# VH-VL binders against Glutamine--fructose-6-phosphate aminotransferase [isomerizing] (glmS): the designs that were tried, part 22

Target 1, 141 residues: Glutamine--fructose-6-phosphate aminotransferase [isomerizing] (glmS), of Sulfurisphaera tokodaii (f9vpa4r286to426)
Amino acid sequence: VIEEIKNAERVIVIGAGTSYHAGLYFSIELNRLGINSLPVIASEYYNVRSKKGDLVFAISQSGETIDVLQGIRMMRNSGAKIISLTNVIESAIARESDYKIYMRAGPEIGVAATKTFTTQLASILFILSVLKKENLKKMEK
Below, E stands for the ipSAE of ESMFold2; O stands for the ipSAE of OpenDDE; V2 stands for 0.75 times the mean of E and O plus 0.25 times the DockQ between their complexes.

## First folded at step 12 (VH-VL; framework fv_zimberelimab)

Design y4 (from y1 with heavy chain S54Y; at its last look DockQ between E and O 0.58; V2 from the best seeds 0.00; counts 0 for: pae E 2.6 > 2)
Fold by ESMFold2, look of step 13:
Structure y4 (fold): chain C 141 residues (1-141), chain A 122 residues (1-122), chain B 110 residues (1-110)
Amino acid sequence: as target 1 above (141 residues)
Amino acid sequence: QLQLQESGPGLVKPSETLTLTCTVSGGSISSRSYYWVWIRQPPGKGLEWIGHIYYSGRTYYNPSLKSRVTVSVDTSKNQFSLKLNSVAATDTALYYCARTFYGDLGSAFDIWGQGTLVTVSS
Amino acid sequence: QSALTQPASVSGSPGQSITISCTGTSSDVGSYNLVSWYQQHPGKAPELMIYKVSNRPSGVSDRFSGSKSGNTASLTISGLQAEDEADYYCSSYTSDYTWVFGGGTKLTVL
């Protein structure tokens, strides 16, 4: 899914509560890497118009955050592609996304803790580290 | 601690309009994390979700009641209200206000008021 | 009035385990892990016992557990006690920010 992030016209990062704060950090770091990104509070997704070329990065530990689910449904109907970051393989958000990252099955980050923000942040940091390494490899040429 | 308290008339005549108010104390009704809910329970019967409201004014209603129900919020008074038009005997129930969260860790009706009995009779 | 089907009553003796079922459709219980369970003693408001299918809020006994398979969720109470005698309701998200309740189950402790 690294290539989808790199090639997106804009990465819309949506989350609720503490997941929004993790998403805000992700968006800030994506912009610093030259990837256009917009963080969105899930309950206010009506304020965002999406289109083809947009990639939605949806953060939900349960995969059942209702505001996130309704947001990705609206944005997908407008032509955006959906990446989800969840803990639950068969959750509603995961089932309705085009690409899926699982905190327990995907990046192999320890997620046994009850600290939802920490496990989400660890997954985000892993993704960012891969993106940073890819930029370094390009510069070596 | 956040608490919810229903208030309104205990007796309403058929065909009239029932108006109930829920007062939120120990916290703010203006929240991105919570929705404010009306649920009722006829005597000896089960629970029925009526509808709920986000503090910005967005509302969602039970389809079976939507033609008669209006839920509103007054953030300046830290209150939300139920209006049920054209009541009948079948609207006799305990009316609860409640809170729902739509957070990353799930959703449920986690805080309930004590309930207020409304009787519809001539 | 409900979209979710629960048995009208269940009974058990002290110390036994009992299970209350909650059957919905593929559009609610089957689509979302957003089933919650409520206990209601006579004359009192409902109290949240289980959310997100199997999670207990703080202060709820570990004798209460929840699960789901397909379109059916279950509440299990182990080590049954007299104070568990109450009405139990399930609830599920459906769509467009809407919710339904089950019809309720009266638990009698013999």
Scores: ipSAE 0.480, ipTM 0.810, lowest interface PAE 2.6, mean pLDDT 87
Fold by OpenDDE, look of step 12:
Structure y4 (fold): chain C 141 residues (1-141), chain A 122 residues (1-122), chain B 110 residues (1-110)
Amino acid sequence: as target 1 above (141 residues)
Amino acid sequence: QLQLQESGPGLVKPSETLTLTCTVSGGSISSRSYYWVWIRQPPGKGLEWIGHIYYSGRTYYNPSLKSRVTVSVDTSKNQFSLKLNSVAATDTALYYCARTFYGDLGSAFDIWGQGTLVTVSS
Amino acid sequence: QSALTQPASVSGSPGQSITISCTGTSSDVGSYNLVSWYQQHPGKAPELMIYKVSNRPSGVSDRFSGSKSGNTASLTISGLQAEDEADYYCSSYTSDYTWVFGGGTKLTVL
């Protein structure tokens, strides 16, 4: 997963609702690391033109978000690789991903997905920490 | 509390165009969290999904009706509409407008109008 | 775009538990966890009872539960009451980016 992110020409982070906001944060932080990233609200996936070399990072708690699923299918057809971050094993989005990351946050019952949002951020922060560490090592060489 | 109300003619002649409007109250149609849906139910029969629209105008239709159906949205009036061309007796039904919530919460028709009966008769 | 398959009717006595099946294909029920169930009383609009296979909206009795295995989803109503007598419809999202309904099941409380 880390290598895919590092080697991607562009990282497209897609999500809906709260997951989009998590993705927005992730995208901003990736750009701060010098990784070209574009946040995409799922409902507007059709405005994005992806290509081979792009990496799609899909965030969906349920793994069944319709527009996210449609988005990753479109982008995959253009040659993009798909990484998903979901809370449900073998969800539709997960099954259609090249790499699967599971949050393991337990079921989300409330309308306000606060539990899964914090877990999403935790996962994102972990990924970012690894990326930063590797960048530091590169600078030392 | 968000409510939906169907309106339109209760009688349409064969080959004519059926036009229905759904008025949304108690909330904005310009929400990014919902699709606005049309569903119909012939008398004594089951439910049939017609199509839905996003506030941006993006639409999806039932393949069996796609050639005859147009769903539109008017954000200024907080309404969305259904047009069904070349109607026949088989289009006689109770027509519902509904809301579909989607996203990580899931997807289902959680709010319905009361429905409006449309009879196709010569 | 075939409808989901439901039994035409089911019946039970008060206090019993009944199950309504909803069978689709690998392109709908089998592919997505987006099955929903609706209750419809005569002369009324359908009401959402279950969404995403097993989730209940606020206000829906915990006597209603949903599950899915393979291409078949199930609605279980426990502690059957007279008020549960109604038509029940399942629905699912499809790989063609559409929604389909089941044919409906009439539940009779004896």
Scores: ipSAE 0.777, ipTM 0.912, lowest interface PAE 0.7, mean pLDDT 94
ESMFold2, look of step 12: ipSAE 0.442; ipTM 0.815
ESMFold2 (binder alone), look of step 12: mean pLDDT 90; pTM 0.922
ESMFold2 (binder alone), look of step 13: mean pLDDT 90; pTM 0.928
OpenDDE, look of step 13: ipSAE 0.657; ipTM 0.886

Design y5 (from y1 with heavy chain H52Y; at its last look DockQ between E and O 0.79; V2 from the best seeds 0.00; counts 0 for: pae E 5.9 > 2)
Fold by ESMFold2, look of step 12:
Structure y5 (fold): chain C 141 residues (1-141), chain A 122 residues (1-122), chain B 110 residues (1-110)
Amino acid sequence: as target 1 above (141 residues)
Amino acid sequence: QLQLQESGPGLVKPSETLTLTCTVSGGSISSRSYYWVWIRQPPGKGLEWIGYISYSGRTYYNPSLKSRVTVSVDTSKNQFSLKLNSVAATDTALYYCARTFYGDLGSAFDIWGQGTLVTVSS
Amino acid sequence: QSALTQPASVSGSPGQSITISCTGTSSDVGSYNLVSWYQQHPGKAPELMIYKVSNRPSGVSDRFSGSKSGNTASLTISGLQAEDEADYYCSSYTSDYTWVFGGGTKLTVL
């Protein structure tokens, strides 16, 4: 997964609601690292032109967010590869992605989505920390 | 809290166009989290999904009705509407407007209007 | 689009558990965890009871539960009560961006 992010021509980060906000943060930090990134609101996916060389990072805890499903299908058909960040192993989004990252959150149980956002952010921070370490090694060469 | 109310004619003649309006109160139709839905129930029969529209104007329709149906949003009036062309007796039904949520909560029809009966008759 | 198959009727005695099936295809129930269940009392609008296969909305009794195996979803009502007598509909998302309903099941509490 890390190598795919580093080698992508552009990282498109797609999510709905709170997942979009987590994705926006991820996209901003990727750009700080010199990785071209575009955050996308899932309901507006059809406004995005993707191409071969793009990597799509799809955020959906349930793995069943319909706008995200529709977006990753369109973008994969245009040649992009798909990484999913979900909490459900056999969800539709996970099954239709090329690479899968699973959050360690429990199932949503009749409470506010605060734990969902925190878990998404923790997963994103881990990915960013690995990417920052790789950049440090590159500068030392 | 958010409420939905259908309005429109109770009687429509065959071959004419049925127009129904759903008024949203206690919330905004412009929310990016929701889609707005039409569902109908013929007398003595089950539920039939007609179609939905997003805040951005994207629509999806039941393939069996797609050639005759249009759903639209009027954000200034906080309303969305159904037009069904060339109606026949088989279009007689209770018509419901509903809301669906898209996001990490998943999609289902979580808020329904009371329904309005439309009869197609000469 | 595909239709979801439900039994036309089901019955049970007060206090019993009953299960209503909803059978679709690999293009709807089998592919998506987007099955929902609705209860409709006579003369009233449907009410959401279960979404995403097994989740209960706030205010829905924990006597209602949902599950899925393969192309078949199930609604289970435990501790059956007279007020549970109603029509029940399942719904599923489909691979062509649409929704379908089951034909409905009339639950009779004997």
Scores: ipSAE 0.153, ipTM 0.723, lowest interface PAE 5.9, mean pLDDT 84
Fold by OpenDDE, look of step 12:
Structure y5 (fold): chain C 141 residues (1-141), chain A 122 residues (1-122), chain B 110 residues (1-110)
Amino acid sequence: as target 1 above (141 residues)
Amino acid sequence: QLQLQESGPGLVKPSETLTLTCTVSGGSISSRSYYWVWIRQPPGKGLEWIGYISYSGRTYYNPSLKSRVTVSVDTSKNQFSLKLNSVAATDTALYYCARTFYGDLGSAFDIWGQGTLVTVSS
Amino acid sequence: QSALTQPASVSGSPGQSITISCTGTSSDVGSYNLVSWYQQHPGKAPELMIYKVSNRPSGVSDRFSGSKSGNTASLTISGLQAEDEADYYCSSYTSDYTWVFGGGTKLTVL
């Protein structure tokens, strides 16, 4: 996962609702690290033109978000690789991903999805921490 | 709370075009969280999904009706419409408009209109 | 699109538990956790009872529950009451980005 993010020409972070906001944060932080990233609200996935070399980071609590699923399918068809972050094992989005990251937040019942948002951020922060460490190692060489 | 109301002619002649409108109240049709859907039910029969449109104008139709169906949105009036061309007796049905919510919480038809009966007869 | 397969009718006595099946394919019920169930009383619009296989909207009795295994979803109504007599329809999202309904099941409370 980390190598894919590092080697991607562009990281497209896609999500809906609360997951989009988590993705927005992730995208911002990636850009701060010098990794070209574009946040995409899932309902507007069709406005994004992806290509080979792109990496799609899909965030969906349920793994069944329709627009996210349609989005990753379109982007995959253009040659992009797919990494998903979901809370449900073997969900539709997970099954269609090259790499699967699972949150272990338990079931989310509330509309606000506070629990899953927190776990999404935790996962994102972990990924970012690893990326930062890798970047530091490069600087030392 | 959001409400849907169908409107249109109750009688249409064969080969003509059926036009129905769904008026959305209590919420914006431009919301990015929903699709707007048409469903019909012939008298004494089951439900048939016709098609839907997103806030951005993307449409998907039932393959069996695709060639005759057009769904559109009028944001200025907070309405969406159904046009069905070349109607026949088999198009006689109660027509419902509905809202489909989607996202991490799932997708389903959570809000329905009361339906409007359309009879195709010469 | 072919309709999802439901039994034409089911019946039960008050207080009993009944189950309605909804069988699809790997392109709809089998691929997505997006099965929903609707209750329709005579002369009324359908009402959403279950969404995303097993979730109940607010206001829906906890006597209604949903599950799925493979290509078959199920609606279970426990503690059957006279008011439950109605037609029930399942629906699912499909791989073609469409929705499909079941043929409907008439529930009779004896």
Scores: ipSAE 0.827, ipTM 0.924, lowest interface PAE 0.6, mean pLDDT 94
ESMFold2 (binder alone), look of step 12: mean pLDDT 89; pTM 0.923

Design y6 (from y1 with heavy chain Y102W; at its last look DockQ between E and O 0.06; V2 from the best seeds 0.00; counts 0 for: pae E 7.6 > 2, placed apart)
Fold by ESMFold2, look of step 12:
Structure y6 (fold): chain C 141 residues (1-141), chain A 122 residues (1-122), chain B 110 residues (1-110)
Amino acid sequence: as target 1 above (141 residues)
Amino acid sequence: QLQLQESGPGLVKPSETLTLTCTVSGGSISSRSYYWVWIRQPPGKGLEWIGHISYSGRTYYNPSLKSRVTVSVDTSKNQFSLKLNSVAATDTALYYCARTFWGDLGSAFDIWGQGTLVTVSS
Amino acid sequence: QSALTQPASVSGSPGQSITISCTGTSSDVGSYNLVSWYQQHPGKAPELMIYKVSNRPSGVSDRFSGSKSGNTASLTISGLQAEDEADYYCSSYTSDYTWVFGGGTKLTVL
């Protein structure tokens, strides 16, 4: 998955609600690392033109967020590769993605999805830390 | 709290256009979290999804009705509408408007109007 | 058009558990965890009881539970009460970006 992120012409990060906010943070940090990235609110997926060379990073705890599913289908049909970050093995979004990352979140029990957000953010921070480590190795050459 | 109310004619002649309006009260129709839905139920029969519209105006329709159906939103009036062209006796039904919340926390028709009966007859 | 198949009627005695089935295909119930269940009393609008297969909205009794296996979803009502007598409909998302309903099941409390 790291190599796909590093080699993408653009990383489109798509999510709904709190997943969008986690994705926004990821996209901002990717741009700081020199990786071209665009955050997308899932319900507005139809405004995004994707192409071969794009990588879509889809965030959905349930793996069944309809706007995310519709968005990745459209973007895949335009040639993009799909990475999913979900908490449900064999969910629709996971099954329709090329690469799958699974969160290890406990059950969501509150009226706010704060536990889901913290595990999404933890997964994103881990990915970013690996990307930063790889960048430092290149600079040392 | 948010409520939906259907309005429109109770009787429509065959081949004419049926127009129904759903008025949203206690909330905004332009909320990004919701889709606005039309569902019907012929007398003594089950439910049929007609179509829905997103806050941004994107529509989705039942393929069996797609050529005759238009759903629209009027944000200034906080309303959404159904137009069904070329009606026939088989379009006689109780028509509901409804709301859908779609996200990781929910997905379903969670709020319904009371329904309005439309009869297609000469 | 693929329709969801429900039994036309089911019955049970007060205090018992009953299960209503909703059978679809791999293109709807089998592929998506987006099954919902609605209760409709005579002369009233449907009310959401279960969404996303097994989740209860706030205010719905834990006597109502949902599950699925393969292409079949199930609604289970435990501790059956007279007030549960109603029509029940399932609904599912499909691969064609549409929603379909089951034909409905009349629950009779004996």
Scores: ipSAE 0.050, ipTM 0.676, lowest interface PAE 7.6, mean pLDDT 83
Fold by OpenDDE, look of step 12:
Structure y6 (fold): chain C 141 residues (1-141), chain A 122 residues (1-122), chain B 110 residues (1-110)
Amino acid sequence: as target 1 above (141 residues)
Amino acid sequence: QLQLQESGPGLVKPSETLTLTCTVSGGSISSRSYYWVWIRQPPGKGLEWIGHISYSGRTYYNPSLKSRVTVSVDTSKNQFSLKLNSVAATDTALYYCARTFWGDLGSAFDIWGQGTLVTVSS
Amino acid sequence: QSALTQPASVSGSPGQSITISCTGTSSDVGSYNLVSWYQQHPGKAPELMIYKVSNRPSGVSDRFSGSKSGNTASLTISGLQAEDEADYYCSSYTSDYTWVFGGGTKLTVL
């Protein structure tokens, strides 16, 4: 996962609702690390062009968000690689991803998805921490 | 505040290589989240994007110039440079260096040099 | 890549509102909300006026606004002033990891 993010020409972070906001944060932090990243609202996936060399990072609690699923299918067809972050094992989005990350947040009952949002951020922060460490290694070489 | 300044020869002969340098002051060229960009403007004409280099060293060029263009960074001097091979009269232009920010949710050319005129003539 | 399409010139009287269009394709203007606008006075370097379609950098007058619909972005200048007379260029990020400029528009204040 880390190597894919590092080697990607562009990282497209896609999500809906609360997951979009988590993705927004992720995209901002990636750019701060010098990794070209664009956030995408899932409902607008059809407007985004992707190509081979792109990496799509899909965030969906249920792993069944239709716009996210349609988005990753479209982008995968263009040659992009797919990494998903979901809460449900073997969800539709997870099954159609090259790499699968599971939040393990347990069932989300609340409409605001506070628990899953927190776990999304935790996962994102972990990824970012690893990326930062890798960057430091590069600087030492 | 960050400033950019172009430098190089104002005159280049046809078929030779144009080399320009952009000196970054008031900030480090090693700062992440920015691309370092070259743009040119022929006299009386519009702007043309030449290419840029990212922090990671990846370069991207205008397809029309790709075969002749090289952009590089010298972190020790806090500079980045443009090399354009096999120049012709059509390469006569005001050359700008600029910065592209990949800040919060977007990108644009937010800082420009004053530009340096390069004339291709025998 | 081909330049984005702008009108060659626009004109307006002081106090009026004018709009400059910038038409691209689904691979640039239509794909990303990364359209920017630049003002260039004679003998000066371009200055960023709008970024991400509709955002103004600090110090830029609120008379300048940007929008986008489909593959066409627009720059609107309200309350036109003599100092607004300049060349204006749009730019967009592309699906090929590059940037493209419009052909430029000369704005004349009558």
Scores: ipSAE 0.686, ipTM 0.894, lowest interface PAE 1.0, mean pLDDT 93
ESMFold2 (binder alone), look of step 12: mean pLDDT 90; pTM 0.934

## First folded at step 13 (VH-VL; framework fv_zimberelimab)

Design a1 (from y4 with heavy chain L105S; at its last look DockQ between E and O 0.60; V2 from the best seeds 0.00; counts 0 for: pae E 2.7 > 2)
Fold by ESMFold2, look of step 13:
Structure a1 (fold): chain C 141 residues (1-141), chain A 122 residues (1-122), chain B 110 residues (1-110)
Amino acid sequence: as target 1 above (141 residues)
Amino acid sequence: QLQLQESGPGLVKPSETLTLTCTVSGGSISSRSYYWVWIRQPPGKGLEWIGHIYYSGRTYYNPSLKSRVTVSVDTSKNQFSLKLNSVAATDTALYYCARTFYGDSGSAFDIWGQGTLVTVSS
Amino acid sequence: QSALTQPASVSGSPGQSITISCTGTSSDVGSYNLVSWYQQHPGKAPELMIYKVSNRPSGVSDRFSGSKSGNTASLTISGLQAEDEADYYCSSYTSDYTWVFGGGTKLTVL
């Protein structure tokens, strides 16, 4: 999914409540890396005009956040591709996503924490670390 | 602590319009986290979801009632309202306002008003 | 509308366990993990007991548990007490921000 993020015309990051704040952090860091990004409060998804070339990064630990689900449905219908960050394989959001990242899947995303925000942030930090590493390699050439 | 209180007439004549208001206290109706809900319960019968509204005015309705129902919000008064047109005896019910959220931690009707009885009778 | 089917009544003696079923369709209970359960005592507003199929809100006794299999959700009350005598309603998300309730189940504690 790293290639999709690097090549997207815009990365729309959608989440509700504390997941929005994790997404806001992700969007800020993406913009600092030169990747165009827009954070979206899930309940305000109707204010976003998406199009082909957009990538939607949907954050929902349960995979059943209704505001996020309805937002990704609208944006996918407008031509965007969907990446989900969830913790439930058979959830509605995961089923309706083109690409799926699972919290607590694999050794890099196994954060022992009681807070949903912490596990979401750990996954985001890993993605950012890979993007930063690839950016540094391009500069070394 | 957030509280919801229904208000409106206890008696409405058939074919007229029922108007109810829910006042939100102890918190703001202008929230990006919550939706404001109407639910009713005919005497001795079950619960029926009527619809709900986001504070900006976006509404969602039960398909069986959609042709007759309007939900609105007045953020300056911290209130939301139900209008039900062309009422009949079958619209006699306890009417509740409630709150829901559609966040990652769950989605349910977590705060309810005490309910107000509306009787449709000539 | 697509209503959820609950038994009209259920009864049990103090200390027993009872289960209330809530049967929907593949487009509501079967598609989403968004079933909630409400307890309503006479003359009172409903109170949330279970959400997201199996989660208890703070302050709800662990005697209350929820589950789902296919198109049917279940509420189980263990260690039945007199105060559990009430009406119980399930609710499920369907689509386009639409929700449905079950018909309700009257629990009688004998």
Scores: ipSAE 0.453, ipTM 0.800, lowest interface PAE 2.7, mean pLDDT 87
Fold by OpenDDE, look of step 13:
Structure a1 (fold): chain C 141 residues (1-141), chain A 122 residues (1-122), chain B 110 residues (1-110)
Amino acid sequence: as target 1 above (141 residues)
Amino acid sequence: QLQLQESGPGLVKPSETLTLTCTVSGGSISSRSYYWVWIRQPPGKGLEWIGHIYYSGRTYYNPSLKSRVTVSVDTSKNQFSLKLNSVAATDTALYYCARTFYGDSGSAFDIWGQGTLVTVSS
Amino acid sequence: QSALTQPASVSGSPGQSITISCTGTSSDVGSYNLVSWYQQHPGKAPELMIYKVSNRPSGVSDRFSGSKSGNTASLTISGLQAEDEADYYCSSYTSDYTWVFGGGTKLTVL
């Protein structure tokens, strides 16, 4: 996962609702690290033109968000690789991803996905921490 | 609270075009969280999904009806419409407009109109 | 679109538990956790009872539960009551980016 992020020409972070906001944060932080990243609200996935070399980071609590699913399918068809962050094992989005990350936050029933949002952020922060460490090592060489 | 209301002629002649409108109240049709849906039910029979539209105009249709169906949205009027061309007796049905909750937490037809009966007859 | 397969009718006595099956294919029920169930009383619009296989909307009785295995989803109604007598429809998202309904099941409370 980390190597894919580092080697991507562009990281497209896609999500809906609360997951989009988590993705937005992730995208901003990636750009701060010098990683070209574009946040995409899932409902507007069709406005994005992806290509080989792009990495799609899909965030969906349920793993069944239709716009996210349609988005990653379109982007995958263009040659992009797919990493998903979901809360449900073997969900539709997870099954169609090259790399699967599971939050393991337990069931989320409410529309306001507070606990899943926090777990999303935790996962994102962990990924960012690893990326930052690697950047520091590179600078020391 | 959001409500849906179907409107249109209750009688249409064969080969003519059926036009129905769904008026959305208590909420904006321009929300990114929902699809706006048409579903029909012939008398005494089951439900059939016709199609749906996103606020942006993106549409999906039942393959069996695709050639005859057009769904459109009017954000200025907070309405969306159904047009069904070349109607026949088999198109006689109770027509519902509905909302599909499209978010990460769920996807289903969570709000329905009361339905409007359309009869195709000479 | 072929309809999802439901039994035409089921029956039960008050207090019993009944189950309604909804069988699809690997292109719909088997591919997505997007099965929903609807209750329809005579002369009324359908009402959402279950979404995403097993979730209940606010206001829906906890007597209603949903599950899925393979290409078959199930609606279980426990503690059957007279008011549960209605038609029940399942629905699923499809790989063609469409929705499909089951044929419906008439539930009779004896």
Scores: ipSAE 0.827, ipTM 0.926, lowest interface PAE 0.6, mean pLDDT 94
ESMFold2 (binder alone), look of step 13: mean pLDDT 90; pTM 0.928

